# Designs tried in a protein design chat: miniprotein binders against q56419. Part 236

Target 1, 326 residues: q56419
Amino acid sequence: MEGRTLEEVQEEVFKRHGVLVPKKELEDLAKALEEAGLLLTEKVEARLKEEEEKLKRERPMRLAGLSYPEGEREARAFLEAFRASYPGEGEEARVLLMPHLEPSRVPEVYGAALAALEKTPPPERIYLVGVAHRPLKEKAAALPVPFQTPFGPALPDLPALQALDALLPFELFNTPLAFREEHSLELPLFFLKGRFPEARVLPLLVARRSPELGEALKVVLRDFPGLLVLAVDLSHVGPRFGDTPLTRTLAEEARRRDLGFLERLAEGEPEAALAFLGANPTRIDGVEVVASLLPLLRERKGKVLAHRLDLEAPTLSAVGAGTLVL
Below, E stands for the ipSAE of ESMFold2; O stands for the ipSAE of OpenDDE; V2 stands for 0.75 times the mean of E and O plus 0.25 times the DockQ between their complexes.

## First folded at step 16 (miniprotein)

Design ef1 (at its last fold request DockQ between E and O 0.92; V2 from the best seeds 0.89)
Fold by OpenDDE base, look of step 16:
Structure ef1 (fold): chain B 326 residues (1-326), chain A 116 residues (1-116)
Amino acid sequence: as target 1 above (326 residues)
Amino acid sequence: GDLIERLEELAEEVIEYLEEHGEEELAEEIEEQIEDIIEALKSGDTESAIHILTELAETIARVLHRLGAPYELLYKVAKLLARVSLEARELGDEELFRRAWEAAIKAYDLARELLE
């Protein structure tokens, strides 16, 4: 490390690659490199550069065999089981809000999304907007490469992505490493690709609210029509997120905020939905995504199909998930 | 700094294209205006600079379209105008924001026409 601290290395890696490497991983790597007589920074940079070069070609599955089956036959059975978990019927979606939480935690919410997709004509393209759980260099980013799924690769819509980039005040194609392990895209994409195998995809991440993204997308959607998907979770409450263990009162507040948010979106009032949350004390995940897409959500009426606040018993924490059609 | 760098890069490409397509006088005029805009930006006269830049970029987009330039170059003009619109918004100039954003859409539309 030539006299640099782990924090300095972390900052440097973040500045160069837009990835925040956990301190613990850096510590483990530093120990391994000390034993090997290698400089931590050079090895980390070389590895990150290699990963970045790989991401220029494709985004491999990371959660296959963990969150969903790797094999196509098993994956199809998985989709059918999730659809079966929701007893209702869907509605045609122009905009679909769905979760990106571990599917096994909220099967009926994903089932509701599948129900909506059954009523939706096959789109030419899907604008899949996820949440960046890692820092981005810009407020939003896209990865213009195939995403691997059990159903084959989800191919990017390069013309539409190029059009979107032309209308943004920043470089859309930034921070490719943020996509490497981002589950907010991978998990929804499994369901979307399974239902619409021929649809091209625009994989987008939002780190911070970008009004420019919504305005640009509004223009692009005129020329490149498609399904807009918001892959967002709702409330995050309990010890994992800095609260006391889940109580009835805390759960009721989380549900109130989740449903109040979704209902206002269903009424075509996204600004009212954001205002309703205020300081967002229950940490609704999708706030920055919704705030970025206001022009596309205004005056669109729809329906809340499903909601669940799922308890993670080992941590006495809970995460909200919902499915909304507009 | 970011706006100036983007402007310089785009200017170089546009000037080169115009010179190669018999618009040498216009290229020279654009170069001079860009230099003035950059100077204004550096001196802190941002509002005036982005106003002039918006008008210039609109003109560039129309000329490039007329000449049948590659659509990618028009997309770059649209992107510059989008960046200018952001600058206007940050200054709190709503009219200039609207003007620059509409210009960005127009440049984009002109690019799309070249693809048809």
Scores: ipSAE 0.888, ipTM 0.957, lowest interface PAE 0.4, mean pLDDT 92
Fold by ESMFold2, fold request of step 19:
Order: sequence, then structure tokens, then C-alpha cells
Structure ef1 (fold): chain B 326 residues (1-326), chain A 116 residues (1-116)
Amino acid sequence: as target 1 above (326 residues)
Amino acid sequence: GDLIERLEELAEEVIEYLEEHGEEELAEEIEEQIEDIIEALKSGDTESAIHILTELAETIARVLHRLGAPYELLYKVAKLLARVSLEARELGDEELFRRAWEAAIKAYDLARELLE
């Protein structure tokens, strides 16, 4: 009853219903509701703790049967269909930028990533860097557990994760719940695990720019070489994202921003890529990841293999996705 | 408060290790320096405290490496130095920022040598 006295509530009940509820009964009801709310809070907290403890042992699939098939045989066929959606050849990647958007919306963009992986020697490990969609306690986080896939578990590179944690000024492993439903790792991982079944994984999330993460990764990659994957989407435009309905002009601007960003990254100029976005008016999703990883992107030249600005017709909105090899 | 807690935890482990390995006099010297650093941090003399802490942590890393300590303890020294480096940058002390980061990498490298 914030903002009202019990007497005011009593008067309003009488005016509406013709019943005078004694003040003591209203006081007892308020107390009972408060106590019930406290008990429900304790139950919710206990359940969250249990979920957190489960995530300290493994990260189960959340999108099987929704975004990709549950069965291994069907999952392999799915993978090959996506490769076929991109008729071109890839190039070897030391760094791969790929989307985390729903795969069926941008099949040729994921296909381009698969084409790049075909040209890439199987790495011992993959540094998979996604975008946190739930709050982290720190600027970045990792979850050092197996991630389940239809191709079997993607095993964590525990020595490399421990080394990374040792070079960070914050606790890397303290937000397990943020990984529970994080599609920016799960969707790219399906494709990566399907192509590199023996590679270990460092599953990483960025919430806010962390220059410390990029500097630490530069040292860790020296001792634990592997494939760096930036699992990011590009422009987000239209009413779903706070704009006017998608027009040809807005779509053209989003495409220009996406391609200009990717092209500057491909020139080995990540600072220029970020500067090109300015205030990021089309809300390119990858900014915090790129800004965190500058030391790993500087002077690394490559090629944009694919791009699509995909229409969300029901919302008159669009999301950009691209594939870049460095 | 976070830096103080981290320093206290690391100090306890380092001092215990040194005492277990016959370095009681060095453990007492380190303990006294750590107490002085914590007092300075609590009084708000943070920049001066982290200058001293950086030098002490460098010494601790070299001693732990010489004694063949568990590599995890050197990783904790590296992590503390990474935290000191961040603090120095937030204070605007770019020289200390770079020194503490280089020291963090060195402690990490020493830990890697013990693993090999």
C-alpha cells in the first residue's frame, strides 16, 4: 500500500462495495501478503541458486528442435544444407566474424562461415566471443564447462581459461546464469562444433567494452594458439529497435554502416571501423566485442565473404549479419 | 575494498607458503609491508600504496618462482597485478599502469615456466 494509508484504503473499499472492513483486518492482510512475498522471494532465490549450480557442471542445449535439429544425423544434414546456401569458396581464418542471428534468416551468411572453416586447419581450441544479452557482474565472463551440442559436448579448454582468468582484473567465472539462454554462443557453436569436433572451446561473453580482455587474450593466444571467433550481429533498425518503420532509405543506411564497418575491419583498422559508426545510429551489435578485442584485430587484413540485412516483416524491422575472415 | 580483500587473501597464501618452506624471516618482512599497504589503502593513499604493492608483488613473484611454488599461486600474483594495473589507469597514472601490466605478464610467464 505504498502511497496510501490503511484508512484511505478502508474508505475506498467502503465507497465501492458498501462494506466497512475493520482497520485491523486490513493490517492483518497487509502483513500476510508481505510474509507471503518474502517466502516466494526465498523460493525464487533457491531455484536460481540450483540453476546456477547446474551451470557450473555443464551447459545444456536450449535451442535444439527450435533453431537446429536435436538429432545428430539431422544436425549434420542441416550443417551441409547451410554450406550449400553459399556457393563460393572461403579463405583461411585466424579470426572469423560470424553472426548469432537465427540461422534460417541468414543461411548464406552461416554458409560463408562454413566455407571459411573448410579452408582453416582444425584448431586445437576456439575462442568463442559472444554478446551478453543478460547482465554480467563484470565487463566480460566465461563459463568453464562442457556445452552440449547435437555433435557431442564441446569441451572447455580449462588451462587456457585459467590462464585468461589469471590476467584479468576481475572474476571471469562469476556469472554462470548469464549463459543459461545465451544464443550468441549456442548458435555459432553448433556450426563450429560440427566442423571442428575435436577443438576445445573458450566460451566468452562481453557485456561492456573491456580493453583488459583484449590485452589478456593477446598474451594467452601466444601460449594457447587457436581460432578467434567474434559471434556478433550488425545493424538493428526499425520499430522493434526504436526507429520509424523500415524504409528503403533506412535499409540503405543500415547496409552502408554494416559494410563500412566490416570493410574497415578487413583493412586491419578496427579503431577506424568503430569511429565510422560514430554514435552507432543503426545499433550494430558487435561494437563492444570489437572495442574489447582491438589488440587482436589491428593490422590483420582479410575479406568480407557475405552480408545480409534481413527483413523482419511482421515488425517492419531488420537485422544485419555478415561473415568476415581475417 | 575489493583490492584490499584480494591482497589479504593472496598475502595469507604467500605467507603460509613461505613459512612452510623455511622462509619465516622473509614472510615476516612481507607481512609487515602488506600491512602498511593495506593501511595506506584504507586511508585513501591509493596511488602511493599501489606503487609499493607493484614492487612487492614483483619480488613475491620472483621468490615464489625460485622456490618452485605451485603455479596457481603465481597466477594469483599476476591477477593481483592486473587489478593494480586497472586501478592505476583509473587514477590516471599511465606509467604505473604500464609497469603493473608488464609485471602481471612477467608473473604469468613465471607461472608458465613452472608448468613446463
Scores: ipSAE 0.891, ipTM 0.959, lowest interface PAE 0.5, mean pLDDT 92
ESMFold2, look of step 16: ipSAE 0.873; ipTM 0.951
ESMFold2 (binder alone), look of step 16: mean pLDDT 86; pTM 0.854
ESMFold2, fold request of step 19: ipSAE 0.887, 0.890; ipTM 0.957, 0.958
ESMFold2 (binder alone), fold request of step 19: mean pLDDT 87, 87, 87; pTM 0.867, 0.868, 0.863
OpenDDE base, fold request of step 19: ipSAE 0.874, 0.873, 0.874; ipTM 0.952, 0.952, 0.952

Design ef2 (at its last look DockQ between E and O 0.98; V2 from the best seeds 0.89)
Fold by ESMFold2, look of step 16:
Structure ef2 (fold): chain B 326 residues (1-326), chain A 116 residues (1-116)
Amino acid sequence: as target 1 above (326 residues)
Amino acid sequence: GDLIERLEELAEEIIEYLEEHGEEELAEEIEEQIEDIIEALKSGDTESAIHILTELAETIARVLHRLGAPYELLYKVAKLLARVSLEARELGDEELFRRAWEAAIKAYDLARELLE
């Protein structure tokens, strides 16, 4: 009934079906449809509130059986297969950059992360910083609850999260629903929990760059030492992301941007890494996380262990992923 | 707007704590200063108001620490100072930004002492 008067609807019904429906009956129908729309809105709102309350207690696996195995024994074998996909040795990491792209697309990149974790003393806690794919009420958020994995729950470091919140100009615990389907935490966490079963986790999301977050984390890490993980992807190019179909030129540009970004980070020069990207024409999604964490990345030198720009053949698009240790 | 609301909420908790712990005169002084700060914020004297608020919050942090207050209350003072620091940076007052951030860290450190 969009864009029609009741009289126009009445005429069309008569023309099509030979029945003249009184105007009153059409008005009653319109009112009933409005009421049904309100009921759908109320049902959606009630469901979202239920999900929000559940997320205040725990974050369940959403990708088990899809991106990684549901069963614990299968999941451990899965980890070892990914490690085997990277034939090199890792290096100890105090900061690890790893992807959140579907693991089967970039197995050696995740394998490189596992190689780095293999060389890394088990931390007491992991600062896991992902990219918010749903809007946050603030620049960044945390969810201070257990995240379920096939290896058991990844427990939150509540004292460290509380300390972090105390040094931020905004409420850190602000958008539980943004975590509901957030793969940028779940996918890296699978690998991290599998290798560090005793580590507690600070599950953090960045929506928009927050220099305040980096300054606060600098203080919190002094008192709560741990492994800092940037769970970010690199270039996003092609029609799925607003470009023309992937060409050799576009792929070469994306690869150049990815590697130049990673190389500058490895030199301890995060500001130069961001400046190298300029307006970020290949849409590296790690920029907001890096821009937030500058105080933690400056002068920290390391090594790029792996990179892939992975083709999405059906969409003629590609996504870059890398592994960097600092 | 947001700074005023945060200050009002924290002030109520601090004043109640001080009154219950024998600091009634200080609680009254703090209430008066907070009212003056809120008035200055509403009138657009933001830079002056946050200078005074920074000094007041530093004093509150030391008093709460001396009294053995719950560490959570000191964390709230640190959070207020972190917000003041952001406000100062947005005004372009780098000296106040650094002062307020250092004060936030000091309040946080005092809270940590009560925990440990």
Scores: ipSAE 0.847, ipTM 0.942, lowest interface PAE 0.6, mean pLDDT 92
Fold by OpenDDE base, look of step 16:
Structure ef2 (fold): chain B 326 residues (1-326), chain A 116 residues (1-116)
Amino acid sequence: as target 1 above (326 residues)
Amino acid sequence: GDLIERLEELAEEIIEYLEEHGEEELAEEIEEQIEDIIEALKSGDTESAIHILTELAETIARVLHRLGAPYELLYKVAKLLARVSLEARELGDEELFRRAWEAAIKAYDLARELLE
């Protein structure tokens, strides 16, 4: 709220939460916040402190019953249906790029990820790298607590997290509140935990490119081997993101950039993938994550399993999603 | 400012550990060198400070390993060296970066050996 317009806040909330809060609701909230004044600020601060203290113990589900089923039986049926939506076979993954978009929008892309996981031996640990849609104190962060899922808690790998922190020039364990509602971790984790119930997890967020993260992870992976998962979306085009309504030309450009990015990654050329995007005019979400993980992506050849540009009809906007195995 | 603060905090912990484990002479030497490094950092002689600090930290890591110090202390040395490597990178000195980063990995590896 410090100096931001309601539109900027709406856009930020949308970018962060995938929820378009009506401007009127934001106005009403802003007005209520203004009217509630200092007392509301104190109450909000107290609540945030309470939430932060809770996050020292566990990260609860936020999207259960919304984006995926809360019950384990229903959750298993959900996984099976998503797998069924992808008619192909997967490949063994050492690195998996998958979306964090609302699963119902791109079921076959998540299905492709599940297909890859079927061909992947159960890892001891999963390095799950998401996109920070909220500001972090540092370029990257981790939350070293259990993440709740319908399949039970995803337990952190504390020794590996500690090793990673030792090789970073900044404090890895920062900004716990950024994890509270971060869907870029929660949504992929549902699928990952469902497939690998015994795997420990390193939940990581990237806000800005950190070459240090990739360099540190390369060393840590030697001693703590595991599956690397990049939970990223691709192009974001249309009015929600500052463009004109989706046209054939705009959709073709978004697809070209998405596929060109993924193909270069599949060739083991992550620097070429970044260079191909230039100023990133279609706003590929995963750029900062890929830029942070270059040492882990170099010379790894793989395959693009799925891609979709999904239209959000009410806003005439579209988001790209893809599944890549390396 | 951040690097100096981290250096001071870690130096205090290391000095205390060394004094408690019969390395009083080394503790005194480290204290003197840390003061010189801090002065160099404050004066803007960052390159010289990074060189001296890297060598000192490598020596400290070896001594801590020899003494069987808690692995967490060596992890802190590794983290300091990682921070130093970042300073070198920001200066555009690739050789200093490489040297400091290799030292960080070495300190980390020494810590891992204490866990075996």
Scores: ipSAE 0.880, ipTM 0.953, lowest interface PAE 0.4, mean pLDDT 92
ESMFold2 (binder alone), look of step 16: mean pLDDT 86; pTM 0.855

Design ef3 (at its last look DockQ between E and O 0.93; V2 from the best seeds 0.86)
Fold by OpenDDE base, look of step 16:
Structure ef3 (fold): chain B 326 residues (1-326), chain A 116 residues (1-116)
Amino acid sequence: as target 1 above (326 residues)
Amino acid sequence: GDLIERLEEMAEEVIEYLEEHGEEELAEEIEEQIEDIIEALKSGDTESAIHILTELAETLARVLHRLGAPYELLYKVAKLLARVSEAARELGDEELFRRAWEAAIKAYDLARELLE
């Protein structure tokens, strides 16, 4: 550790290798490093390299048996239960904004997404744009490999991914290790693959706003039409995120920000949606994704199907989730 | 630095292809122009370099298409033009940005035609 904090080491490992090592694993590693010295760094590097090599072939499930069932039969029952949790009807989606929060926290919001998907003709491909909760080498990245799901592998659309890469001023295929544990793709993909088993997928992550991504995708979508999915959460408020415990006032502000953001998107005014948030004091998760996809969101009118601000009682914190169809 | 590296990589592949397909004179001309562009980039004349590079890349895309080159080479030209467009944007040259971006789309479209 040479005088560095665990957080600094975590950040450095992340910067160098695109892997966020959990603090507990770093603590265990630090203890083991204290016990085993320099040999642990080599072993960790070797393990990370092995994991990176595995990610060249497939992305395994990480949340199966935790966030959703591993078995196909149970997974289908899970989908039906989530759909049943939303009493409304959906609308056909060309663009779907949906959450990536733990499904059990906001079942009706995922149910609304499923309702929209029921009204959507099966797409040939799904552009699934998630949030990078880990640093990327570039503003955005893709992983061009099968993603495992209980419904079988979600296969990548390699021709469309190659076309997208050709129109980006950076290497699209970067930071594969950032995809290893990224739930912002895995969770929505469960629902998407369950509904559209034959659709190919373009798994994309955004770390920072990339206007060039939206412009490139606009061209690619002409030749490779498909469903665009924004897998984003909304406000993050309370002690876990640096606020005081949730109060009525704080919850009302979070809801106001969430709904004001979604409504402006539903009106086809994504720039107004971003401007409405300003400094984003309630920490809406999807800002960088929306900012990257402006060309695809402009003038598209739609409907907010669901919204929830979900309380995490143990931390007195809350996270906003919404479903929007365009 | 990244643009220079990408330019060198693309140039090597394109020059090799042109030499193998009877366009030796054009290959030599392109090599010379690339060297000049790299020198301009290194000297800090970025705007002029980007302008010349845009024109060169547009020409390359047309020639490669005419020769029936692998679509992957045209995608590389498109990507180079995309990088050029971003460099222009960073310089605040909106006209050059637009020109380079439109050229990138055109190179991409030419590549797509080869796949039909």
Scores: ipSAE 0.844, ipTM 0.934, lowest interface PAE 0.4, mean pLDDT 90
Fold by ESMFold2, look of step 16:
Structure ef3 (fold): chain B 326 residues (1-326), chain A 116 residues (1-116)
Amino acid sequence: as target 1 above (326 residues)
Amino acid sequence: GDLIERLEEMAEEVIEYLEEHGEEELAEEIEEQIEDIIEALKSGDTESAIHILTELAETLARVLHRLGAPYELLYKVAKLLARVSEAARELGDEELFRRAWEAAIKAYDLARELLE
């Protein structure tokens, strides 16, 4: 009982019901409840340990049949349809910013990413940097295992991951369970693996800004060239995110923040992009990734290919998504 | 804290390697310096300790490279220097922050030479 002694509980029961319950019976009840709670905790812990061991071997698809087709043939048709949703031409990307929002919500934004990949020479590897939606033990993490896709496994670039770990002031391989449900890697990876089936992947998550990550990646990219992908969404507004219901004014503000952020990145001015957001009132989730990767973004000019602030009518909320090539 | 634990892990591997390759006198000197560094870290004399640790790690990287050590040992030295660099930044020692980071890159580069 919340700070009460068993004698106090016993007295309260006597006052209310006229029955004096022996202290032993109250002690037995308290112990039984504690033991049941401990057993439940042990069962959950054992399950999580089992899941963690599975993730040391591979990361299975969790969104096949939900966000994208499970079969390879259907998955390729899916890619073609998404490319067709963007009628424009892409540009070669050394750095690509693309969303991780549900693909069907922003088809032309993913289509713009595919258009950019069409202009991009097949890389030996892809540095895929997503946003950790579960806590990490460190500022950033990687999971050095195959990620399953409908196009086959996306194999990890183990030498590049080892090199990256060697230049970080923290253990890079630190939170396998954070990858179990992480759609910010799985959804972009579907598109990237479909377009670049031979590329290896460095699957990276950022939880909190890590300038050290950007400095280390600058060195690693020198020796292990590849495509850098920032797999991030933009504004998050409305009740699902702690706001009032979406209004025209809030949507206009979110769109302005999204586009202002992207345009400043496109000018090679990532610090200015971050400063433009101030306290980040529309909760652009790309901020921590951009803040980590400043050395890789400075003075790289490019172009915003697409943007959408997508309405979630049932929740009166919205999420922004964009495609930027640097 | 974590720096002490990482230093101890790296030291065990490096000292064993040096002893196996005829550098027993250097291994003894390094073991003594590591003990002094750990003692200083535990006593809170962190800035002095990481200055000494940086010099030790720079020396270890050059020696391991000349001996043709497994590149993984050099990666461990690079990682230790990256941790020292972060510790220096947290202390506001900008000179050591830059020196330790440049040394981390150098140890990494030496590891890459052995790998290739």
Scores: ipSAE 0.830, ipTM 0.935, lowest interface PAE 0.8, mean pLDDT 91
ESMFold2 (binder alone), look of step 16: mean pLDDT 85; pTM 0.839

Design ef4 (at its last fold request DockQ between E and O 0.76; V2 from the best seeds 0.84)
Fold by OpenDDE base, look of step 16:
Structure ef4 (fold): chain B 326 residues (1-326), chain A 116 residues (1-116)
Amino acid sequence: as target 1 above (326 residues)
Amino acid sequence: GDLIERLEELAEEVIEYLEEHGEEELAEEIEEQIEDIIEALKSGDTESAIHILTELAETIARVLHRLGAPYELLYKVAKLLARVTEAARELGDEELFRRAWEAAIKAYDLARELLE
């Protein structure tokens, strides 16, 4: 490392590539490179460059065999089981808000999303808007390549992506490495591709609120109609997120925030939903996505189909998840 | 800085296209106007420059459409206008923002017509 700290290397990689490499991964790499007598920065940069070049062709599955089955037959059974976990009926969705949390934690919430998709005519394309858990060079980004799924590749809608880029004041196709491990797209996409195998996809990430994205999408949707999917989680509370262990009071506050947010969205009042959260003390992660898509959410009435605050017992923390149709 | 770079790149492509399609006089006029805009932007007369740029870009989009230019070139004009909206926002000029955004949509629509 030529006297550089891991933090300095992490910062350098972030500045150059727009990716925050986890410290643990850098530590493991540093150890391996020390044994090999290689410079950490050069090797990291070379690896990231190689990965970036691969992402020009396709986005491989990262969570297959972990969060969902890799095999198609098993994947179909997985979908059916999740659908069965929600006893209700869905409604037709023009806009679908669904979680990106580990599916096993909130099966009925994903089941509710599947129920909604059953009532939704097959779209030509899906605008899949996820949350960037890694920094982006711009407020939002897209990756215009096939995303691998157990059901085959989810193909990008290149014409619609090109149209969207034309109406944005920044380069839409930025920070491809941010998509490499982004679960906020991969997990929802499993369910979406399983239900709509022929739909093209626009995989979008939002890091910061971009009103421009919503306005541009509003124009693009006129010419390129499709299903809009917000892949967002809700409250994040407990020690993992800087709070005390989950208590009844904390859980009630998280639920109140989650439901109050979703209900206002269901009423077609996305600005009121954002205002209701204020400083967002329970850390609803979907706020930047909703704030970016206001033009598409205004005056759209819908229904909350499911909500769950799921306890992660080992950390005494909880994450909220919901399914909303508009 | 980014706006200037994008403007220079677009200008080169537009001028080349116009010259190849018998619009040499118009190409020269556009080149001169773009140079003036760039100079104004560099000198800090941002507001005036952006207004002129908006009008020029809108005109370019119409001309390119009339000539049956590749839709991609009109998309570049739309994107330039979208970038102008950001500059307008930074200046707090709501009218300029509106005008630039409408122009961006128009350039986009003109591009879409060429694809039909």
Scores: ipSAE 0.874, ipTM 0.950, lowest interface PAE 0.4, mean pLDDT 91
Fold by ESMFold2, look of step 16:
Structure ef4 (fold): chain B 326 residues (1-326), chain A 116 residues (1-116)
Amino acid sequence: as target 1 above (326 residues)
Amino acid sequence: GDLIERLEELAEEVIEYLEEHGEEELAEEIEEQIEDIIEALKSGDTESAIHILTELAETIARVLHRLGAPYELLYKVAKLLARVTEAARELGDEELFRRAWEAAIKAYDLARELLE
């Protein structure tokens, strides 16, 4: 009964079915549905509140046994297999762009990230910036708790998170439930924690571009140096994403946009990278993160180490992933 | 709006701290300026109000630092200035935007000095 009165509903029922339902019976039905909805809402809200309270203490592994091994020995072997999937050498990264796509789909792209980490001095902390796949109350959020991994807990850098919060015009610690199943942090963190077991982490999500986040991070990184990681995927094309079935032409366009975006970032020109995408017709999901972090990307030159546009034959769709060091 | 509520919360903590530490005259002066700022915000004179607020927050940060206040209180001053910075951006006042952000960084720097 969207925008209709009960009388209008009654009239339509009579017109369609030839039965006049008394107004009182329609009113009773509407009230019963409201009461049932309220009770269901209360049960769902109680469960969500319980989950939220658990997330204020720690963030458990959700993808162990699915995307990576649960046991530490197997997890280390998994890391080494991924490194071996990229036969090249890395370069030292002060900023690393890496994917959050399912690792088995793009093994050499994650391998390239591992190669870069081999050349990177162990940082005291990692600024891990992912893409929020659930709504946030603000443009960005953090969850200042240990994230469990097969290599032990990744501990939060509480002083750096507090400092970051102090420079933002909104509360940074705002949406714990958004982290519950957020793979854009969990999947990259597996690789990062495996190589830097002593580094603390700032687990950050971006929902909407936040220029103020980038300006605040520029100040915080001055006092709390560390590795900045953009955990983002690239093009999303095909029917799973609202397009017609994937053609070679669409795939070539997606690859061209992915590489053009990455190369302009590698030239230290993040504004040019964003401008190159225009309306973002291939749905590169790194756009909001890059747009937030412009002050940290300007004039920082580097290199694209790997890229794959991974084709999903069953869905006739594709997702791009890349590795960039700056 | 939201800025008024955040300012009132910070002001209460700052005024209490100053009174407890022998700065009763300064606490009174700050309270009067905050009342003027809130009145200006409510009347829609937002640009003038946040200009005055920026200057007041800078003064508060220096006084808190001089008195050796908890660094968390200075972080709250920095956060208020970050909110002022956003307000200046929304108004399109680029000069105030830069000034407020520089003030936020300075309050943050003073907080960092107290931590060390």
Scores: ipSAE 0.889, ipTM 0.956, lowest interface PAE 0.5, mean pLDDT 91
ESMFold2 (binder alone), look of step 16: mean pLDDT 85; pTM 0.843
ESMFold2, fold request of step 19: ipSAE 0.887, 0.875, 0.887; ipTM 0.956, 0.952, 0.956
ESMFold2 (binder alone), fold request of step 19: mean pLDDT 86, 86, 86; pTM 0.854, 0.857, 0.857
OpenDDE base, fold request of step 19: ipSAE 0.856, 0.854, 0.854; ipTM 0.946, 0.945, 0.944

